# Ledger of designs, part 16: VHH binders against Flagellar brake protein YcgR (ycgR)

Target 1, 263 residues: Flagellar brake protein YcgR (ycgR), of Thauera aminoaromatica (c4kar8)
Amino acid sequence: MAELSTPSPASPAPLDGGRGDELEKFTLRGARQILQLLQDLITHRGLITAHTGGGHSFMTAVLKVDEERGRVVLDPSPDPQANRRALAAPRLTCVTQLDGIRIQFPLVGLGEGQDKGRPALFAPLPAEMLRLQRREFYRLQVPLAHELSCLLKAEDLARKPVEVSARVIDIGAGGVAVVVPTGAAEFVIGGTLPACRLALPDGEPIELDLEVRNLNRQTQRNGTEQLRVGLRFAALPRAADTRIQRYIFKTERALNAKARGGL

## First folded at step 11 (VHH)

Design S5 (from P147 with I110Y)
Fold by OpenDDE, fold request of step 12:
Structure S5 (fold): chain B 263 residues (1-263), chain A 121 residues (1-121)
Amino acid sequence: as target 1 above (263 residues)
Amino acid sequence: QVQLVESGGGMVQPGGSLRLSCAASGFTFSTYAMSWVRRAPGKGPEWVSYISPLGGSTSYADSVKGRFTISRDNAKNTLYLQMNSLKPEDTALYYCARDLDYWESGRFDYWGQGTQVTVSS
């Protein structure tokens, strides 16, 4: 009986530093705002995915905000190994959603202890919380089982037109991230890829223009080097936008249902 | 509609064991802290045990500490109470209760109908 290794939730892509100014608009640093948002997470009973690094994560919840002690109380994992990883991690990346808005915040200085005789994880209050209000900044990690792809119209080193089939790893209202083999094509940041085709599960591929926004070389576990390409939707028809939004919503709902044990 | 249905109660001799179950429906079970509460004849309700939403945090009344174990299966929407080394003083109607708050003890918004536990020689 092959233990179906539940695919480890993909580590949230590091918010690439180049969008620093735009992200600042969505970053809360005020103590009162942070406290309120944490309290809202409690009130709305939001579950949090805490990433410990190395592709590992566990589910938690904010149980209490201790303003007097300047700390947040988290629900430990029922898995002792997950808790050990969390405590060993220099930083937790916490990701959650409230009212359809993605919230991300770091926790550092995690410790274990008891409060009122109840075991818990404790961390200092986060210094900042990112609240992504605009759907355009939210990126859904595409489940591997969906096998989304994008046909890229690019050029090689000789400026000869080439078509590259790329796997879509994340998608949002504003664009996609894809992975391609190293050397498959030449990509230039700020360059436009015209008449590309995004394949969604629900119908015919969407034709769209893409702008290259970032390039990151990644080494896979097997030692193979890949290029991650961040792409913005340069020109997206309204009908295509609706289809993309529908896909994202449907997928998020399914993932959330699964996470809640409903599927 | 929120429903909590307890089962597994019965009559046992002192030193015996029982396992209580509570089937939850009508709400997102995995996002609530849960408790067991009991009411002995002629007495008020007594808190017995607490478990956090994800099950990583548990606590017990001093009267049952070391003998009872609370657990949950969020995939099955079920709360459990393993009761070992039962005593006559454990005789009560046992309720599954939904905690109103995650960390403040003693506040519940929903209760089941209860399951009777009787410990008698």
Scores: ipSAE 0.883, ipTM 0.956, lowest interface PAE 0.4, mean pLDDT 89
Fold by ESMFold2, fold request of step 12:
Structure S5 (fold): chain B 263 residues (1-263), chain A 121 residues (1-121)
Amino acid sequence: as target 1 above (263 residues)
Amino acid sequence: QVQLVESGGGMVQPGGSLRLSCAASGFTFSTYAMSWVRRAPGKGPEWVSYISPLGGSTSYADSVKGRFTISRDNAKNTLYLQMNSLKPEDTALYYCARDLDYWESGRFDYWGQGTQVTVSS
């Protein structure tokens, strides 16, 4: 029989999808897809952290889906204060993970009642559910010693090609964040930078296309102005994806081993 | 590999109290609902009490309501039944059972060996 997995008792804080575009492609909105994912949570016995706002949360689980009434049935907390906060909250943000899959969904209209003569919490089916593999939401903070850089093929003020070597400050499955000196090139949100080169510590640089997603001006402690450029991978080749994931995995393990070697 | 081991049974006078324990191993205890079921002499099995996986929901058979209290300690993988105001009718072999009622049909998939409770003078 396949091995069951349970999420950690304290899942990470909810993802802030305020802009929405980067997470929309991982968001389920179809009724059948939502029902199937809820059923997967029930089958795998996923434990859920329900966030009620104000820094409060409690553990729960989806006990069943009541399709006739269009609602989910939740395990109440044994802590009456947690139940009161949940019932008073305008919405719950439910977060769980299952075999490396992060699942997040809102519940609105939470009520209390009886199911099979037993106390339970109820809510209408969520209108959306976010489903991400760990690599789709994790961003590694790149150690300074690695000197990870990305050669950007951009344009100057006169619209002429320039190459800018940018230091990579974080990296994930979907992109990188880099810093460049202010004025080194002109960047436009939504613009595409083709054939950039990402230099990993081992092997030849990876050729990849990047899309500018955000720009943030920063002043360093010494007064130097830099531009933080958030870059999304556009059409990442599979081989490049594999190399990036390998780098992230090895670096994360090395950082975790160093942390355990402390106290 | 799933094991449920009941203990705490014995002989007690009417009006007395007992606390039953059930030690669970071989599965993730905190993700399963649990029940106590009893079998009196010459009778079939009778459901006694239910507790949800995280302990927030409990229920009882009418015959024991107000006298018995089910609880669980998920950190210790242990299920409990506090039995107060015992009556001769409570004499039975008491089983700890893993309860699938909310997820799948076929309500109880694993049972312990049971612990005997005898209420008499």
Scores: ipSAE 0.402, ipTM 0.783, lowest interface PAE 2.6, mean pLDDT 85
Fold by OpenDDE, look of step 11:
Structure S5 (fold): chain B 263 residues (1-263), chain A 121 residues (1-121)
Amino acid sequence: as target 1 above (263 residues)
Amino acid sequence: QVQLVESGGGMVQPGGSLRLSCAASGFTFSTYAMSWVRRAPGKGPEWVSYISPLGGSTSYADSVKGRFTISRDNAKNTLYLQMNSLKPEDTALYYCARDLDYWESGRFDYWGQGTQVTVSS
């Protein structure tokens, strides 16, 4: 019985450089910004898919940023063949996601070595990092304890009106991201969901119109598929905007306080 | 809730072998560096071995180098320590520990209850 090697989840393909002009606004080239973003990857324990070319990739992580030496320290693959491919590649294309934002950066000059007796891969700091933040506005990651929800008025596959209660995972001045069960409704990018209801902890739900801006299917660790829906506020009353802003501010302050006091 | 549960300890003769296991739960195991730490009677904690999140990087204390092998199965959320050529000096309570940082050694935020290893003639 040939153990059907479950196809490794298709590593997101690198974005081809052909959309150069459109991606320039999302490209970081500042040394401080690059260092910060690499540090954020460490802090948030972001795993990276490193593409070596020829359809090959391996999983890695930034273990350390060595500012003094101007290099990144990467976790080698447990597969020696993958490491050999990586070292032979003229360029490593690293792809990851942080807070739902795709991050892509090249590494050139990859080498192997040891630091403090630990094997590692080393590369010079990337000259640029692509951060596809499509959002004009900062989005707060909603604490799970807040249980923010949005009642979406959508249509099913039969175009029958359905109401879907979606968990809000992030919120900003411009919109929300929600997660819905796969198949709960049909969403079309650019479509409007009228008269939805955003539930905040501080009062009655806010009625608002939402525009679908992004759809991302995510497989949870338990194998359950979820649909992440990025929604823009299409028409937000001033009072609603004020409430949302207040919630964001209050929550951020609380999170920051907790982060400072927990130490 | 983060949980680390060690197993596989026991009594062995000098020169014998043991394999310790640590079952991890309550966190994304594959995104954390892990370590084994031991505490011998009357002594402080001693770091034994380190493994990176993906398992590509490992390190060992000089006292166990060449005898012990750390490994992990991220699909099973399990950390292992193969101990060969055991010595009486290896007698200790062995802990599985989650490293707080990927590269800085000696900082752990969670520990298991430990598993006892006794090496005696």
Scores: ipSAE 0.859, ipTM 0.948, lowest interface PAE 0.5, mean pLDDT 89
Fold by ESMFold2, fold request of step 12:
Structure S5 (fold): chain B 263 residues (1-263), chain A 121 residues (1-121)
Amino acid sequence: as target 1 above (263 residues)
Amino acid sequence: QVQLVESGGGMVQPGGSLRLSCAASGFTFSTYAMSWVRRAPGKGPEWVSYISPLGGSTSYADSVKGRFTISRDNAKNTLYLQMNSLKPEDTALYYCARDLDYWESGRFDYWGQGTQVTVSS
């Protein structure tokens, strides 16, 4: 039936490079630390999603570390086309999870060969590995009933100040995603929205500087067009961070309780 | 609890074929390498074939190379052994085994009750 160590059925996509400076504090670069983390993946039988680019990926695992040659040994795909894509890719982005910790690392210089008469893929040891706790990558889908909103201080097409109350659709440690009516304001990727206000249920709104990270036009089933805006917290005071984490935790617990105990 | 249940054995003439199956439950099948091991009458266990957790790497004992093919379907938690060109020497009880040490053949922590293969003249 159920097993306590069952791996997650869906590995998330690689984290965006736009978070590079924020992620540096979670990046391991010491050779000994990298070897230990790779050995932990082997010991715990971590399954890895290897992204080859163009939306393609394949499942693999680190079978061993060949310290003599400074290489990792990977389980090839049973699909020959996946192996060909991997060998042609300039870089594999490997993503996995170990006991709630997200692990991501690049492999460069992938090759194929034999190890003790067994087919295998080889790559030099990664020069870096990213290790993130759940809170650092998780995004809560905000229940509609909470009516969470963020007041955005933006500009219209004529570069005049406008304030837009945007509904928050997801929230995590590093930012929010909001929706606004098409044309409510002009948003530019990389632009900063100073002194926005995030309204949480449990107190005064939090004043935040936000940075626009992505923009997507979204069409609802009713045909209504809206703009999804991904926003990064530029600097998050500890008190604001604590309130956001508390909201996420409390909301998850409440949603889980409804799923388990009621209609 | 780990369970491995073999099936597909039987009697076959020399030169014939059989396909063995092993249904796995009680563990995350796709994270473990698997092997087939056989025990001929009056003999100890003999490793037959290995397959890596995701199925991309296989190996075989010299006595079965070119005749046997190991495979797995991780979506169905099932291990297979296609046996062709069977010989009387292949007569044995065949076990599905969970392999903890795929680089060092012979390291098995769980196996099933086995399925009998008999190759008769």
Scores: ipSAE 0.380, ipTM 0.758, lowest interface PAE 2.7, mean pLDDT 85

Design S5 (from P147 with I110Y)
Fold by OpenDDE, fold request of step 12:
Formats: C-alpha cells, structure tokens, sequence
Structure S5 (fold): chain B 263 residues (1-263), chain A 121 residues (1-121)
C-alpha cells in the first residue's frame, strides 16, 4: 500500500515583481513598520515559505527580531540541503499570510549561526515588506479543467485589429492573467484592450475592458514560447464583478473541499 | 483543549537508552517551539532540551548534551527525546512542555503529566 504522500500544502508562490507600481502602495519601507510586522509574525506564529529560487522553497518561521543588531532570526530547515540552498541564494523571498493578509518580503545576506547555543539563520532586516490585503490581490489559480478563456481584442505588429483567444491561468477581483502564443498580438503595458470577452463556466462570456499591466515571456518544457499577460479589469460591470467573485468563491470552496478529502 | 501526553519512560540500567514520546493535540503543533523538562525527586524543574517549530534549531542543557537528542514529527504532532548513555542523575519525571516563546527560554504555557524515567543499577 503506497503511502500516498499527502501533497505538501502548495507553498504560495511569490508575487512576480513585475507589478512594481501597483505594489508600491502596499509596500512598507518604514523601519518601525517592518519591525512591527515581523513581530506580528512572531506573535501570531506565522509560518513562512522561504523561496530560494529555482523552484525550491522551505518552511521557516521568524524566531526573533533582533532590533539591536538589525537582524531577523529564522528557523532553519530540518533539511540541511534546504539550508544550503538558502545560504547560497542571493535573495530569499519570504511569503506568509497573517489574518488573510499576504505578506512578502525579501531577505538578503542570509547567514547561519548560533544565538544562545541555538542554531539559526540570520539575515539583516528587510528593507521592505509587502502587505497585501486579499481582496484586491488574491489570484485564484484556475484549474486546468475549467478551461477559462479570454478573447482579447488586440493589435498585431502592423496595428491591425486581431482577436486572440487566451487561456486564463489566474483570476482575481482585479484582473486576470492569460497566456497567449508568442507573436499572436502586440501588447503594450498600460494599453487598454477594449470589449474583451471573459468566458466563465457559469454562463455567457463577460464583456469587459482590460488594461495590460505586465508581460512575461515563458518557455514551456516543449520549447514553445508563450506570453503571459497580466490584465487588469479596466471597466467591469457590477454584474460581471459579481459573477467573477462567485466563480472564485465557488472554485476556492471546491478546491478546499478536495484538499480536505471531501471530494 | 491543549493536551500533551508523554510516554516511553521506564526503568533502565546506567548506560542504557530510552526514547520518550509526547503526543500533542488541541493546537497547531508545528507552530510552537517545544521543550523537555524534567523534575528529579526533591529538586525543581530542570530544562532539558529545546526544539524550534520546524525542528531546525535544537539546544540542550549541559547535563544532557551529547547524550540526548530532541526531535519532532509535525505530521504526527509528536515530540521525541532520545536518551542515550543514561545516568542515575537522569532519574526524573520528564515533561513535554510547550514553549511560550520561540526564543526566550524557560517559559512554558502547557505541560504534560510526565513520564517517569528511572536509571538504577
């Protein structure tokens, strides 16, 4: 009987830095604020997913905030290999959630040591911490089985109008991320795509205006290049917003139920 | 309700080994630092060992250093203490304790009932 290794809870992926301007509003840079937030992580016993790059991560916790030395003390992984990766990484991306708020912060200059005879990882205090309230930035990873799509009204290189059917990979209250074949259309960050159509499983497509917020070229394992496009809902009718929210909620509930073994 | 239940104690000869277990329930075990504390007859409580929430950090009292090993299985909500090279001085009631803080030593908010370890010739 193969012990079904309970899938490790999907470590929340770090938010891609490409959302730079929008994230600034939610970025704490004040020393006192940073210290307080780190202390809150301790107080609330928040576990942190520390991303070391290359798809590797490990669980940690803030054990102590050493204000005098200007450093944070982290719980090492019980896996020595994870610690080695962490120490070798130029940057550690820490992700956690506190009271429904996503917290993300970088640590640089990670080192190992001991404090009071206890092994620990040490890093200088982060220069910034991102604090995102779920409602605005939560992105549901769309199950592949749902096959959400968005018909994009875009332009090609010749500025000729083209329609591109894009797969929706994530969706939130504020927008969607889609993937399109490379070269299917030209996208300009800050550009508006009018009268696009978002297809949800629950009914007719939603017509909406989208603003291009980020572009990321991705190479698939098969060598195919795809363009990930982050899109903001520029003009969303109230009814559409309700439908989107309903979809997200329903999907999340289903995913959670499945994760709990209820399906 | 928070519960800590120790087991694995017994009588052993000097130089022998025991493995203590502590089953934790009623709280998110993986988010707490844990300790072993012991109380010998006629003596006050003595801290024995500490382990961080994820198990990456451990510490020991000088009296047990090199002989005892603390570990945890967060999936099983269980704390362990491997005790090797036991000495008569290790005779005590051993408690599993939940640390109140991650880094400040000696503060506990919950204790088990303890398991008796007796090292005797």
Amino acid sequence: as target 1 above (263 residues)
Amino acid sequence: QVQLVESGGGMVQPGGSLRLSCAASGFTFSTYAMSWVRRAPGKGPEWVSYISPLGGSTSYADSVKGRFTISRDNAKNTLYLQMNSLKPEDTALYYCARDLDYWESGRFDYWGQGTQVTVSS
Scores: ipSAE 0.875, ipTM 0.958, lowest interface PAE 0.4, mean pLDDT 90
Fold by ESMFold2, fold request of step 12:
Structure S5 (fold): chain B 263 residues (1-263), chain A 121 residues (1-121)
Amino acid sequence: as target 1 above (263 residues)
Amino acid sequence: QVQLVESGGGMVQPGGSLRLSCAASGFTFSTYAMSWVRRAPGKGPEWVSYISPLGGSTSYADSVKGRFTISRDNAKNTLYLQMNSLKPEDTALYYCARDLDYWESGRFDYWGQGTQVTVSS
């Protein structure tokens, strides 16, 4: 089974479900907090991208919260096919931003009906809402010239220790994505890789524990297969976090200066 | 500065058609619901039609259902009312209004100056 994948820079697309436990600290579950955040979206007229699966989405807005019935009222799409896909979907993943804050929440049990004699979509209030600052969701695409690498302490198919030097393709506050040759090691989603070493340009490598969150096989243009491995930082010390944030900040500034000022 | 400018009114015979337009400026048109409201001679305002911000939900007063069609072009910041099978009772000054029905108190916060529709003779 071979599959091509491209790097995924920060975007309005839903955040990866494999990062659910790292995002828990940014997840609102209190009823009052959820109602207030929904009301903020209504007051500020936030436009929402509702993802229905299969790469399909439609634009909507929360028109009101019906507290008596415990549900949100959504603006239907003018495209009837988008409405049919939304109603058939087991869940909608809603994504929006408000003043640089990324907001994401699920809606399940979507239905159609009338509100004030007008067509509308309805869903029960979400049980959770994710609220993130840019730092909390941003992933820097690592310039090739930096040659960032991570030494992975992994296992082969026979569960024997193997060390693999993997190129880092993106990095954020919560983890990295790396590429390795297919077959260099056996990776299992949910598996842990203790005492790996992340090599940043400006000092000694950082020792950190990693957890495998996703795996994507890809074929390079020369036909060579490689594996993209999404890795979450487990138990990241403050000093390591500071060095990673400093790297991201300095690199982003340098890239922005090139884009704006030229050579 | 919010501005709503209606146009397209005039005199027509009974059974005729007109298309009203409303040019919007000074605000993000696509995030607001819009309505048409009319005022017949000697009468108070009567709500005519509503359209949601993204255009997926419309509604009409009973007196115009099946004859009038509200639409919007969010790329052009323009609201429309297609009026068919006009009757003398449709004679009125027609206003484009920004509709806050799902929002703060006070349903219509901005109105245009109106465009006159006269159905006679």
Scores: ipSAE 0.411, ipTM 0.772, lowest interface PAE 2.3, mean pLDDT 85

